# VH-VL binders against Metalloproteinase inhibitor 4 (TIMP4): the designs that were tried, part 25

Target 1, 195 residues: Metalloproteinase inhibitor 4 (TIMP4), of Bos taurus (Bovine) (o97563)
Amino acid sequence: CSCAPAHPQQHVCHSALAIRAKISSEKVVPASTDPADPQKMIRYEIKQIKMFKGFEKVNDIQYIYTPFDSSLCGVKLEANSQKRYLLTGQILSDGKVFVHLCNYIEPWENLSFLQRESLNHHYHLNCGCQITTCYAVPCTISAPNECLWTDWLLERKLYGYQAQHYVCMKHVDGSCSWYQGRLPLRKEFVDIIQP
Key: E = the ipSAE of ESMFold2; O = the ipSAE of OpenDDE; V2 = 0.75 times the mean of E and O plus 0.25 times the DockQ between their complexes.

## First folded at step 13 (VH-VL; framework fv_tixagevimab)

Design r4 (from p1 with heavy chain G103D; at its last fold request DockQ between E and O 0.57; V2 from the best seeds 0.70)
Fold by ESMFold2, look of step 14:
Structure r4 (fold): chain C 195 residues (1-195), chain A 123 residues (1-123), chain B 109 residues (1-109)
Amino acid sequence: as target 1 above (195 residues)
Amino acid sequence: QMQLVQSGPEVKKPGTSVKVSCKASGFTFTRSAVQWVRQARGQRLEWIGWIVVGSGNTNYAQKFQERVTITRDMSTSTAYMELSSLRSEDTAVYYCAADILTDSHYSYGFDVWGQGTMVTVSS
Amino acid sequence: EIVLTQSPGTLSLSPGERATLSCRASQSVRSYYLAWYQQKPGQAPRLLIYGASSRATGIPDRFSGSGSGTDFTLTISRLEPEDFAVYYCQQYDSSPPYTFGQGTKVEIK
């Protein structure tokens, strides 16, 4: 399994749902009703604590599904524990909630203050912004609604300091820029954006 | 085929420097990061540092910070690791390893390794 | 600095047996940044598992990884003769430095 890189905001914007939940139990189930289909899934029973996105499609989620095999991007979650997760995923045509390794899935305790705030107030409201991965210097915006994602260039990380502490926010004039609340934009981001 | 080819074995005297090269082929070098790792006989793998090729940014383990320089040359798709003030305890096999970031892939690990370069430091 | 401790140090098994290798971290490691490598004598390490649980390209499905937080496991469901080697875990969540475990040698009984 290989995952395209995506900023946490992009994950929330592209996912059908984003929730905070505990995992109650797990069960291996067939992937379909077709007995000729040998594919299996893991069904996780969850206790939903809060929904950040997905209100229009589903109200309260009892089960989520993931491929059994990690080579098919199955994800392993701790069942029967007090561990809380941020889960993002899709809703399949039959109504099943589907998650996989390439979704944004984190123990809730690993999220920064800004990420927790942004799940409530910012990510889903700013999906009109484009977040563009920087692969090399120079890295410059090509549209006013674009924010440059620089964690790879600065830290060789998928989820570095920028992903954890900034939100790409849309302004009244349609432009977008990185927002960290009361904190100023870090100098190394400025050096990449404004060489 | 994705490949890293390192320079040949080196025998060095204490107090001198060594520069190991790591030439990449079969992938977009500018989108890669290269780590350097060493392994002395009977010892675990030891991380030295990395370079993000696209920015030139480096990060070094504290024990090597004063003696190591990692660089790259984008025109030859080659990364370099230079270790100065060599001591006998620097005798090891030195490896480079790379990972790439693309629109379709971020492996979260180093899946391309060089063959290793034996560096022997003895008087 | 995150210290990785592997156990057992040596695992003596026969072909066909199941191998279970443990890697414990001194601090939580985000699963995205936990990898397993295989190293045979005289060779460079080979990436087996990245992101704690994803197999690298060309790795047989008898290799699997699991775990999160501080406890990670590599499992080889049925050992083949070519699987006798040293196995290392690596974290690349925190640098400097990235760190490796001390290795688990899987050898023929």
Scores: ipSAE 0.696, ipTM 0.849, lowest interface PAE 1.2, mean pLDDT 88
Fold by OpenDDE, fold request of step 17:
Structure r4 (fold): chain C 195 residues (1-195), chain A 123 residues (1-123), chain B 109 residues (1-109)
Amino acid sequence: as target 1 above (195 residues)
Amino acid sequence: QMQLVQSGPEVKKPGTSVKVSCKASGFTFTRSAVQWVRQARGQRLEWIGWIVVGSGNTNYAQKFQERVTITRDMSTSTAYMELSSLRSEDTAVYYCAADILTDSHYSYGFDVWGQGTMVTVSS
Amino acid sequence: EIVLTQSPGTLSLSPGERATLSCRASQSVRSYYLAWYQQKPGQAPRLLIYGASSRATGIPDRFSGSGSGTDFTLTISRLEPEDFAVYYCQQYDSSPPYTFGQGTKVEIK
């Protein structure tokens, strides 16, 4: 399994749902009803605490599904614990909620204050912004509705400082820029020439 | 096919400097990070430092901050580690390692390693 | 600085047996940034597990990683002759240095 880095805002925007939940139990189940299909999945029974996204698609989620093998991007969650997770994922054609390694899945306690706030008040409202991941310098915006995400370039972290403390917010004029909470931040540009 | 090829073995006197090269091929070097690790004979792996190729940002272990310089040449897809003021204790095999990043792939680890460069420091 | 402590130092087992290796961190490490490496004598390390529980490309399914927080485990379900080597965990969470554990040697009993 392999994934491309993405800002939490992108994960939320590209996911069908986002919830905070506890994992009650796990069970290995067939991927399909076809007995000839050897593929397996892990079904997690969850206790949904709060939903941040997906209200119009699903209500109270009882089960989430993930591939059995990590090689297929299966996710291992701690069942039968008090551990809370932020879960993002998709809804399959058969109505099953599906999560995998490339989804934004994080222990709740690891989320920053802004991330927690943004789940409620920011991410879903600003999906019209494009977040561009910088991989090299120079890294510049190509459109006014873009924000440059530099965590990977500067820190080589999947979720670095910007992911933890910034949200890309859309202005009235359609442009986007990074904000830290209610504090407006200017668009970031990476234009550093290394000798 | 993805590989890192390091420069050959070095024999150095104390107080001198050594510069080891690490040439990448088979993957997009500009999107990678390269770490340098050394290992004395029969000893554990020791982290020296790393460089984010795309930005040139470097970090070094405290032990080496005053003596090590890690650089990269994106035009030749080569990373370098220079260690100055060499001591006998610096005798070790030095490895470079890179993580692989494509538009749709990141292994979240250093999955390509050089073959190692033996650096011997002796009077 | 996060310090990784591996245990045991040496694990003597026979082919076919189960190997369980521990890596404990002095501070909590996010799973994304915990990796396991295998090193055979005279060779460079090889990535086995990334993200604490994901097998690297080409790694057999007898290798598995688990754990979170400060406790991580590498398991080899059934040792093959080629699995006898030294295993290292590495973390690259937070800020450098990205330290390795001291290693666990899996040797033939």
Scores: ipSAE 0.839, ipTM 0.914, lowest interface PAE 0.5, mean pLDDT 93
ESMFold2, look of step 13: ipSAE 0.681; ipTM 0.835
ESMFold2 (binder alone), look of step 13: mean pLDDT 88; pTM 0.902
OpenDDE, look of step 13: ipSAE 0.729; ipTM 0.870
ESMFold2 (binder alone), look of step 14: mean pLDDT 89; pTM 0.897
OpenDDE, look of step 14: ipSAE 0.754; ipTM 0.876
ESMFold2, look of step 16: ipSAE 0.671; ipTM 0.836
ESMFold2 (binder alone), look of step 16: mean pLDDT 89; pTM 0.904
OpenDDE, look of step 16: ipSAE 0.796; ipTM 0.895
ESMFold2, fold request of step 17: ipSAE 0.637, 0.663, 0.642; ipTM 0.814, 0.824, 0.820
ESMFold2 (binder alone), fold request of step 17: mean pLDDT 89, 89, 89; pTM 0.914, 0.904, 0.909
OpenDDE, fold request of step 17: ipSAE 0.839, 0.835; ipTM 0.912, 0.912

Design r5 (from p1 with heavy chain G103N Y106W; at its last look DockQ between E and O 0.50; V2 from the best seeds 0.65)
Fold by ESMFold2, look of step 13:
Structure r5 (fold): chain C 195 residues (1-195), chain A 123 residues (1-123), chain B 109 residues (1-109)
Amino acid sequence: as target 1 above (195 residues)
Amino acid sequence: QMQLVQSGPEVKKPGTSVKVSCKASGFTFTRSAVQWVRQARGQRLEWIGWIVVGSGNTNYAQKFQERVTITRDMSTSTAYMELSSLRSEDTAVYYCAADILTNSHWSYGFDVWGQGTMVTVSS
Amino acid sequence: EIVLTQSPGTLSLSPGERATLSCRASQSVRSYYLAWYQQKPGQAPRLLIYGASSRATGIPDRFSGSGSGTDFTLTISRLEPEDFAVYYCQQYDSSPPYTFGQGTKVEIK
């Protein structure tokens, strides 16, 4: 299993849903109705605590599905516990809620304060911003609504300090910049040195 | 085929320096990061530091901060680790290992390891 | 600094048996940044598992990883003769430093 890099904000923006949930139980089920197909999924029964995105597509989520095998990007979640998860994922054509390793899935306790606030108030409201992964220098903005994601260059991490502590926020003039939980700056200060 | 090839064994006197090279092939070196790790006989692996090749940014274990310099030369696809003020307890095999970030791949691990360089510090 | 403690130190088993190796962190480690390596005498480590549970390219299905927070497990479902080696976990969530466990030696009984 290989995944394209994406900032947590991009995951929320590109996912059909984002929820906080506990996992009640799990069951191994066939991946398809074809008896010759040996592939399996795990069906997790969940208790939804809060929905951050996806209300227009689903009303109640009782089950989520993931591949059984980690080589097919299956996710192992702790069932029948008090552990809460942030889950992001998609809705398949048959209506199943599908998650895998390339989604943004975290124990709730691992999220920073800014990430928790941003799930409620910022990520999904700032999907008009572009977040561009920097792989090497030079790395430059090509559009005013672009934030440069530099966690790899600065920390050799996918989810480093920018992922945990910054939101790419759209300003009233249409430009975007990294914001660390403070009130938005006035536009004459929109040229912010990004970390 | 992704590969890291390290320089040969070194025998050094205490108080001197050693510079180990790590030449990459088969992957985009500028999108990679290289860690350096050592292993004394019978001991666990010990992390020294890393360099992100694309930026030149480095990070070192506090134990080595004053004595180690990790560099790279993008024109030769080679990373270097220099350890100064050598002591007998620096005798170990030194490894480089790399990972790469692409727009379609991030394994979150160190996929490629060099063969190791034995550094012996003795009087 | 996050200390990784592996258990057991040595695991004496026969081919065909299941091996279960534990790695416990002194502080929480995000699963994205927990890896397992295999090392044979005189050789460099080989990446087995990254992201706590994802197999590296070319690693057989008998290797699996699980866990989160402070407790992580490597399982070899059915030992093959080539699997007798030392296994290390590494965290690369916090730096400096990244840290390795002290290793678990899986040896033939």
Scores: ipSAE 0.644, ipTM 0.830, lowest interface PAE 1.5, mean pLDDT 87
Fold by OpenDDE, look of step 13:
Structure r5 (fold): chain C 195 residues (1-195), chain A 123 residues (1-123), chain B 109 residues (1-109)
Amino acid sequence: as target 1 above (195 residues)
Amino acid sequence: QMQLVQSGPEVKKPGTSVKVSCKASGFTFTRSAVQWVRQARGQRLEWIGWIVVGSGNTNYAQKFQERVTITRDMSTSTAYMELSSLRSEDTAVYYCAADILTNSHWSYGFDVWGQGTMVTVSS
Amino acid sequence: EIVLTQSPGTLSLSPGERATLSCRASQSVRSYYLAWYQQKPGQAPRLLIYGASSRATGIPDRFSGSGSGTDFTLTISRLEPEDFAVYYCQQYDSSPPYTFGQGTKVEIK
């Protein structure tokens, strides 16, 4: 499995759906109805808590599918748990919701206050911005609608301080720049503000 | 083949400094991070610090902040760890390790290790 | 700092048996930044698992990692003679130090 690094904002923008959900159960199912196809999928039954994106495409999601094998970017989620996840994914041609390791999937508790807010108010409004990953210096924008993502360069982390506390915002003139949201609150109180 | 080759063993007196080198080959050094870890005989691994090669940013364990300097030379693909004010307790094998991951995965670990450098501090 | 506590300290098993090693963190660690290493006597550590559950290149499938939050597990499904070694977990999520566990020694019974 190989994935291109992406900022959470880009993940949301490039996904068909984004939801907050619990995982009720899991089941191994055939990937297709073809008995000659040995491929398997994991079907997760979920309890959808909130939808942030995908309203026009799907209603209440009951099942999500992922490859059985991690080599095929299969995702392991904790079933029969009270654990909440942010799930992003795609909708297959047959209507199935599909998720894999390259999608932005995080335990809800790992999300910053700004990230939680941004799911509702910021990310989907700023998909016209290009977030460019910096791997080395020099790193410069090539267009005014670009934001430079430096978490990897500075922290060697997938989701560092910038991903947690900044949003790439599009201005009226078409340019984009990083916006810093509120400082993170204690996570035990964040759900009260942003359920 | 991806590898890190460290400098040879060192014997030092207390109060002196030691500088260990770690030369990378077989991977893109400029996109790596290098951590330094030491291990005294029969003891656990102890994290010293690391450097993000591309930016040069460093972080050290508090225990070593006053005595350790980690640097890199991108032109020679070499990382360095200098430890000053050496004590007998600093006697250990020192390892460098690199995270060579680029764009394939961001769930990463330090997948290339040097062979280790024995540093002996004795009167 | 985050403290990683491994258990047991020593695991005595026979070839062919299943080994289960625990790494518990003092606070939550994102799975991206949890790794397992194997170290044999006189050798440098070798990366086994990264991202809590991904096998490093060349690592046999008998090695697997699992867990999230504060509890992580390394499993060796069927011990081979070459698997008897010391195993360390490391986290590099929070601020330094990027701590190691104290190690679990898997020894032959």
Scores: ipSAE 0.749, ipTM 0.882, lowest interface PAE 0.6, mean pLDDT 92
ESMFold2 (binder alone), look of step 13: mean pLDDT 89; pTM 0.909

Design r6 (from p1 with heavy chain G103S S104G Y106F; at its last look DockQ between E and O 0.02; V2 from the best seeds 0.00; counts 0 for: pae O 8.5 > 2, placed apart)
Fold by ESMFold2, look of step 13:
Order: structure tokens, then C-alpha cells, then sequence
Structure r6 (fold): chain C 195 residues (1-195), chain A 123 residues (1-123), chain B 109 residues (1-109)
């Protein structure tokens, strides 16, 4: 399985849904109704605790689906557990919720305070910002709405300190910059962030 | 084919230094990080340090901090580990391993390993 | 530093049997940064599992990984003759240092 690197904010912006849930059970099912297709999926039964994104496309989610095989980017989740997960994924044309290894999937307890707050209020409101992965020096912005993601260069991690504690915030002039700490955004209100 | 090829065996006297090379091929070296580990006979793997190739940023285990230097040469796609003030306890096989951060490739592990370099420290 | 303790130290089994190997961390390790390696005598380690549960390229589906937090497991569902080796877990969440467990030797009974 190959994945493009993506910041947690990018995952939320590019996914159809983002939810907090527990996994009740699992079952291996066929991927399609075609008996000549040997592909399998895992169907996870979930108990949805909260939806952060996806309200316009689904009412409630009882099941999520992932490929059975990890080489096809299937993901293993702990079933029959009280562990809470952040799940991001897509909604297929038949209404099924699909997740895979390249989505942002994390035990809820491992999210920082900023990440939890940003799931409610900030990530989805700032999808007009670009987050650019830095692979090597030099790494510089090419547009005013761009934030540079440097965790790999500084820490040898995708989800390092910057990903856990900063949000790329869009200002009224269309520029973007990293913001840390307690965020002032509430419903229908924004503030200007001084760097 | 992704590959790391290390320099050959070394026999060294106590108090001297050794520099082991690790040449990469088959992948974008500048988008990788290289770790160094060693293994004495019958012992566990012991982590020495890493380098992020694209920035040159390094990090070392405390045990080695005063004696190790990890470097790279991007023009030759080669990482190096130099260990100074050698002791008989430094006799081990030294390995390099790479983790590649590339678009379209999900990699959170060290899946490319060198063949190992035997370093023997004897009087 | 995060200490990884593997158990058992040695696991004596026959081909066809199921092997279960444990790796316990002294502190929580994010699953993204937990890997399992296989090492045969005279060879470099070989990555089996990354991200606690994802098989590396070319690794057979009889190998699986699970766990989170401080407790991680490698399972070999049906041992083949080529699976008798030493297995290590590694964490690379906290640096310095990254750490390896002491290994579990899986040997033929």
C-alpha cells in the first residue's frame, strides 16, 4: 500500500466524512455481488459518537468498509472494544462508508487538544489554505495562502509537533499562516492572528 | 530495485576510528532518512542514530552522542557513520537502513537494509 | 527512553503451529511508529510489519500485527520452515533513542 503524505487538516478537508466512533464488531464480506470476483472486505459495525464532517451526505453510520488485504490498503481496527477512534474516509455512490490505510485514523486519546478543537471548528473552515509538504531544503512558499509542513525535515515524522499543535488559518486578506494555542474561532466568527 | 550497499569489513585497534559507508540506489535518496544500528554476537539490535537526508538533520542515542557522527553526501547518494575512540565492546556488525518519504508511497518503517559491515576492535 | 520488552524469550514450536509474539512498551507508542522485523543468522533484519498492523511488501499474509498503546502482538498463523528466526519489535516514535526489543527466538521443537 502507497499513500501520498497529508497533514491532518488536509485529511479532513479532502475526506467526505470525519467521525468519532467505537468499533462494535467485524465481519468479512464479499467486495461485490460478482461471484467471479474473489476480493473481500471487512465490514466494521460502529457506534458513532460524533460526526465532524459529512452531515450533508449521511444521516447516521452503522457500518464502515475497508479492503480485507493490507496490500490493497485495508485497515485493521480493534473490534468489540471501548477504544474511540477518529475515522476519516469516503462515501461511495451506494452510500457505503469506505476507509483505508491512507486515511487519517487515530485513537481519540492520542489527539492533542488543538486537534480535537480543530475537528469541531477549524479544519473544515480553513480548507482554502494550501499545506505543502517539505521534502528537502530549500522549501519556500509559492503562494500567500500556503503553509509549509516541516515535520519530516525536523523530526523524521509525518505527524510531528507541527501537525499536532498548529492549524493553517486563512485570514481575511486570503493569506494563510500557522496558528498555535487556544483558537479564537467559534461559529460564524473569526479573528486575525498575529504571528 | 531499492538497495543499500555497505563498505567492507574493518579490523581496528582500540582508540582509533571507523567510518562505514552506505550507498543507496533505486530510490530518491534526498527523500529518505537513514538509521544506523549495530549488533554484537548474540546480542539484541542497538540503535545508534538517524539522519534526514533532505535536511542533514541528525539524532543520536545518548550512549553514542560523544563518539558518533552521521553524515551524507547527496551527490553520491551515500550515508556515513563514523565511530571514534573505539573499544573492544564496539565489535559488532553495523547496519544502515532507510525509510523513504515519497509522494504516492506510504512508508513508516525502515524497509531497505544494508548487508551489514563487520567491525572488529582488537589489540 | 522507551524500553520494549518482548515475550517469550524463546518460543519452541513445530511447523504448522500458530506463533504469538508479544512486545510491551514502557510508555505509549503511536501505532504509526511500531515495526516488526525478522532476522535469520548471518543476515540483515527484514521488515515484516509497519504501523503496528500493516504488512511490508512481499510479506505473506500468515504474518499479522496488532495492538496499540503499550501492548503489541505479532502473529504467525501457520509456521513454515523458513519462519524459524529471531523476531524484533522497534519503536521510532520517541527519539532519542529509537529502541528495539531484546528479540523472541522462534525455534523448531
Amino acid sequence: as target 1 above (195 residues)
Amino acid sequence: QMQLVQSGPEVKKPGTSVKVSCKASGFTFTRSAVQWVRQARGQRLEWIGWIVVGSGNTNYAQKFQERVTITRDMSTSTAYMELSSLRSEDTAVYYCAADILTSGHFSYGFDVWGQGTMVTVSS
Amino acid sequence: EIVLTQSPGTLSLSPGERATLSCRASQSVRSYYLAWYQQKPGQAPRLLIYGASSRATGIPDRFSGSGSGTDFTLTISRLEPEDFAVYYCQQYDSSPPYTFGQGTKVEIK
Scores: ipSAE 0.458, ipTM 0.767, lowest interface PAE 2.3, mean pLDDT 86
Fold by OpenDDE, look of step 13:
Structure r6 (fold): chain C 195 residues (1-195), chain A 123 residues (1-123), chain B 109 residues (1-109)
Amino acid sequence: as target 1 above (195 residues)
Amino acid sequence: QMQLVQSGPEVKKPGTSVKVSCKASGFTFTRSAVQWVRQARGQRLEWIGWIVVGSGNTNYAQKFQERVTITRDMSTSTAYMELSSLRSEDTAVYYCAADILTSGHFSYGFDVWGQGTMVTVSS
Amino acid sequence: EIVLTQSPGTLSLSPGERATLSCRASQSVRSYYLAWYQQKPGQAPRLLIYGASSRATGIPDRFSGSGSGTDFTLTISRLEPEDFAVYYCQQYDSSPPYTFGQGTKVEIK
């Protein structure tokens, strides 16, 4: 399984849903109802704590699905633990929530303060910005609404300093630039439809 | 470039209602909060209430809770303040002001103000 | 509610002088949510300072804000003729109302 690195903001923006959840249990299930299909899935039963994105598509999520094999980008989560995860994923045509290794999935405790806040206040409001990963120099923007993400370039990490402490913010003129979290967003700007 | 344009002056009788409009332009209206403030002649600024445009959440000063309604129309980028049961003491210039979420990241202040609307309540 | 008390009520100064305006809160206000406005006669207020110490766009360097907790200060380092106006502080820290101070009038001596 190979994934293109993406900033957490991009992950949230490109995902159908983003939730904070615990994993209650896991079960191996067939990938389809077709007996001829040998593929398997892992079905996780989850306890949803909070939804940051996707409330317009799905309310309470009970199960999430991932490929059984890691070679197919299956993700292994700790079931029957108190561990909380940020989960991003997609909603399949049959309504199933699907996650894989290329989704932004992190233990909640690993998220920075800004990242936690940004899930509520910043990321979903700035999806008009394009965050471009810099792999080499020179790295330049192609449009004003683009932010250059340099964690991979500078730290060779998926989520380095910039991912942890910066948000790509869209300005009134349509341009985007990095914001370093110094000022908290007022509570009143949080979407009230967020469970 | 960013501006709020308010409706024209109003002359009202006591007991009636007034609805003042505040049209936004030059910024993303849905990413703002709009407060309404009034000022009687020679007096201090008085906070009336505000609305978070995206959510529609409102809060009013206790003094006005029973008489004021603040709304917004996102399709026209317009905020409204309606004050009912008007009395002579309501005679003042009413201002709308916006705190724009995307203006230089966060301004955390109301950086765009309307020109004001004079509301006169007299018998 | 948080009450903001500004002092002095009136400040009489000459062009070129330093102006120091105070805004005292009845309870602690986080600096993020303290703003200063300037209002000239017949005009709407104009944002000067946000976050207690950040100048709004287009505001001259002679304007500065400082303070924390319950005590905040607006300073005009060198008064220009156009700076003679009424100045208000506002807080939006706690739940509404987002109250204003009563204002300080800076008038020409």
Scores: ipSAE 0.014, ipTM 0.549, lowest interface PAE 8.5, mean pLDDT 89
ESMFold2 (binder alone), look of step 13: mean pLDDT 90; pTM 0.914

## First folded at step 14 (VH-VL; framework fv_tixagevimab)

Design v1 (from r4 with heavy chain Y106W; at its last look DockQ between E and O 0.57; V2 from the best seeds 0.66)
Fold by ESMFold2, look of step 14:
Structure v1 (fold): chain C 195 residues (1-195), chain A 123 residues (1-123), chain B 109 residues (1-109)
Amino acid sequence: as target 1 above (195 residues)
Amino acid sequence: QMQLVQSGPEVKKPGTSVKVSCKASGFTFTRSAVQWVRQARGQRLEWIGWIVVGSGNTNYAQKFQERVTITRDMSTSTAYMELSSLRSEDTAVYYCAADILTDSHWSYGFDVWGQGTMVTVSS
Amino acid sequence: EIVLTQSPGTLSLSPGERATLSCRASQSVRSYYLAWYQQKPGQAPRLLIYGASSRATGIPDRFSGSGSGTDFTLTISRLEPEDFAVYYCQQYDSSPPYTFGQGTKVEIK
């Protein structure tokens, strides 16, 4: 299984849902109702703690599904545990919540404070911004709503300091730039978040 | 076929320097990072440093910081490691290894390795 | 500096047996930045597992990785004759230095 690189914000923006949850149990199930279909999935029963994105599509999620076979990008999660996860994923045409190895799935304790804040308040509200990976210098913005993802060039990492401590934030004029979560929001950004 | 081909064995006197080359082929060198690792006979792998080819940024283990220089030549797709003020304890096989970040694939490991260059420091 | 301690130092097994190799970090390592390598005498290391659990290209299904935080495991479900080698874990979560464990030698009984 091979995954395209994506910034945590891009993962949240491109996913149908983002939640914090515990895994209650797991069960191997058929992938379809067709008894001739040999494909299997793992069904994880979850306890949803918080939903950050996906409210328009689903209220409370009881089950998530992933391929049984790791070569088909199946994800192994620790069941019957107090371990909390950030889960991102999609909703299939039959209504099943589907996750795989190429989603952004992390133990909650691995997230920085700023990432946790951004899940609550920033990532899903700034999906109008583009985040572009820099592979070599020079690396320059090709559009005003673009933030340059430089963790590779500076640290030889995808999830380096920039990914952990900054949000690509849309300004009132439609441009985007990196915002460090320790700074107060400007008035223009507050108008994006309505009570 | 992705590969790294290193320069041949070196025999050096203490106090001199050595420069090992690592030529890449079969992948986009500018989108790669190269690490250098050494291994003395019967000992563990020891990390020396890396270079991100696209930026030229380097990082070195503190042990080597004052004696090592890692560079690259993008026109020849070649990385270099130069170690100065050689001592007998620098006798080891020196490896280069690469990883490439692309739009469709990522790896956090180094999956392309050179064949190794034996450097012998002897009086 | 993050120290990686591998255990056991030597694992003496027969073909067909299951091998379980441990790598313990002195500090937490994000799983994205933990790799396992195989090395045979006179050869360069070969990447087996990256991201703690993802098999590298061309690596057989019998190799699997697991773990998080400070405790990581490489498992070879059924040893083949070609699997008798030294195995190293590497972390590259710290900007410098990347560090290797001291190795676990898997040898024929």
Scores: ipSAE 0.645, ipTM 0.820, lowest interface PAE 1.2, mean pLDDT 86
Fold by OpenDDE, look of step 14:
Structure v1 (fold): chain C 195 residues (1-195), chain A 123 residues (1-123), chain B 109 residues (1-109)
Amino acid sequence: as target 1 above (195 residues)
Amino acid sequence: QMQLVQSGPEVKKPGTSVKVSCKASGFTFTRSAVQWVRQARGQRLEWIGWIVVGSGNTNYAQKFQERVTITRDMSTSTAYMELSSLRSEDTAVYYCAADILTDSHWSYGFDVWGQGTMVTVSS
Amino acid sequence: EIVLTQSPGTLSLSPGERATLSCRASQSVRSYYLAWYQQKPGQAPRLLIYGASSRATGIPDRFSGSGSGTDFTLTISRLEPEDFAVYYCQQYDSSPPYTFGQGTKVEIK
């Protein structure tokens, strides 16, 4: 499995859907109806808690699909638990919701206050901004609507400080820049303020 | 064809310094991070430190903070580990390892390892 | 500092058997930054699993990784003769050191 690192904002913008959900159960299913196809999928039955994106395409999502093998970017989720996930993914031609390792999938409890807030109020409004990953210095913007993402460069983290605490926001003049949200509250109270 | 080639074995006296090189090929060195790990005979892997090649940022284990320096030369795709004030306890095989990051490939682990460099410290 | 504790220290099994190796972290580790390595005598370590559950390139499907939080597991579904080696877990989520576990030796019974 191979994919490019991306800021959570990019993941949300490039995904067909974004939901908060629990995983109820899992089942191994054929990838297709063709008996000659040896490929397998994992079908997760989910309990959707909230939809942040994709409500114009799909209503209630009951199942999500992922490759069986991790080599094919399959995702392992904890079924039969109270664990909540942020799930981003695509909708296949047959209407199935598909998720894989290259999608932004994160336990909800791992999301920062700003990330949680941004799912509701920021990410989808700023998809006109381009977030470019810096791999080496110097790293410069090529256009005014571009933000430079430096987590890999500075921390070598997939989702470092910038991914957790900054949003690339578009200005009225078309330019983009990083904005930091308000300081996070205690974890125990975050869901009260931002359900 | 991705590989790291380390410099040859070293025999050092206590109190001196050793500098081991690690030359990368077959991948974009500037996008990688290089960690240094050592292993004494019959012992566990011990993390020394690492460098993010693109930024030059380094981090070291507390044990080596005052004695180790990790550097990189992007023009030659080579990482270096220098350990000073050598002691007999520093006798070990030293490994460099790199993670690979491209637009189409990334890993959360270090998937390319050098062949190791034996450093012997003896009076 | 995050401490990784592997268990058991030694696992004695026969070819064809299932091997289950544990790596426990002293504090929570995000799965992105948990890796498993295999090391054979006289050789450098080899990456087996990255991101806690993703097989590295060229790694047979009999190797699998699972777990989250503080508990991670490497499973070898059916041991092959070449699988008898020492296995290490590593985390690099928190501040340095990016520690290894002490290793689990899988040996022939």
Scores: ipSAE 0.734, ipTM 0.868, lowest interface PAE 0.6, mean pLDDT 92
ESMFold2 (binder alone), look of step 14: mean pLDDT 89; pTM 0.908

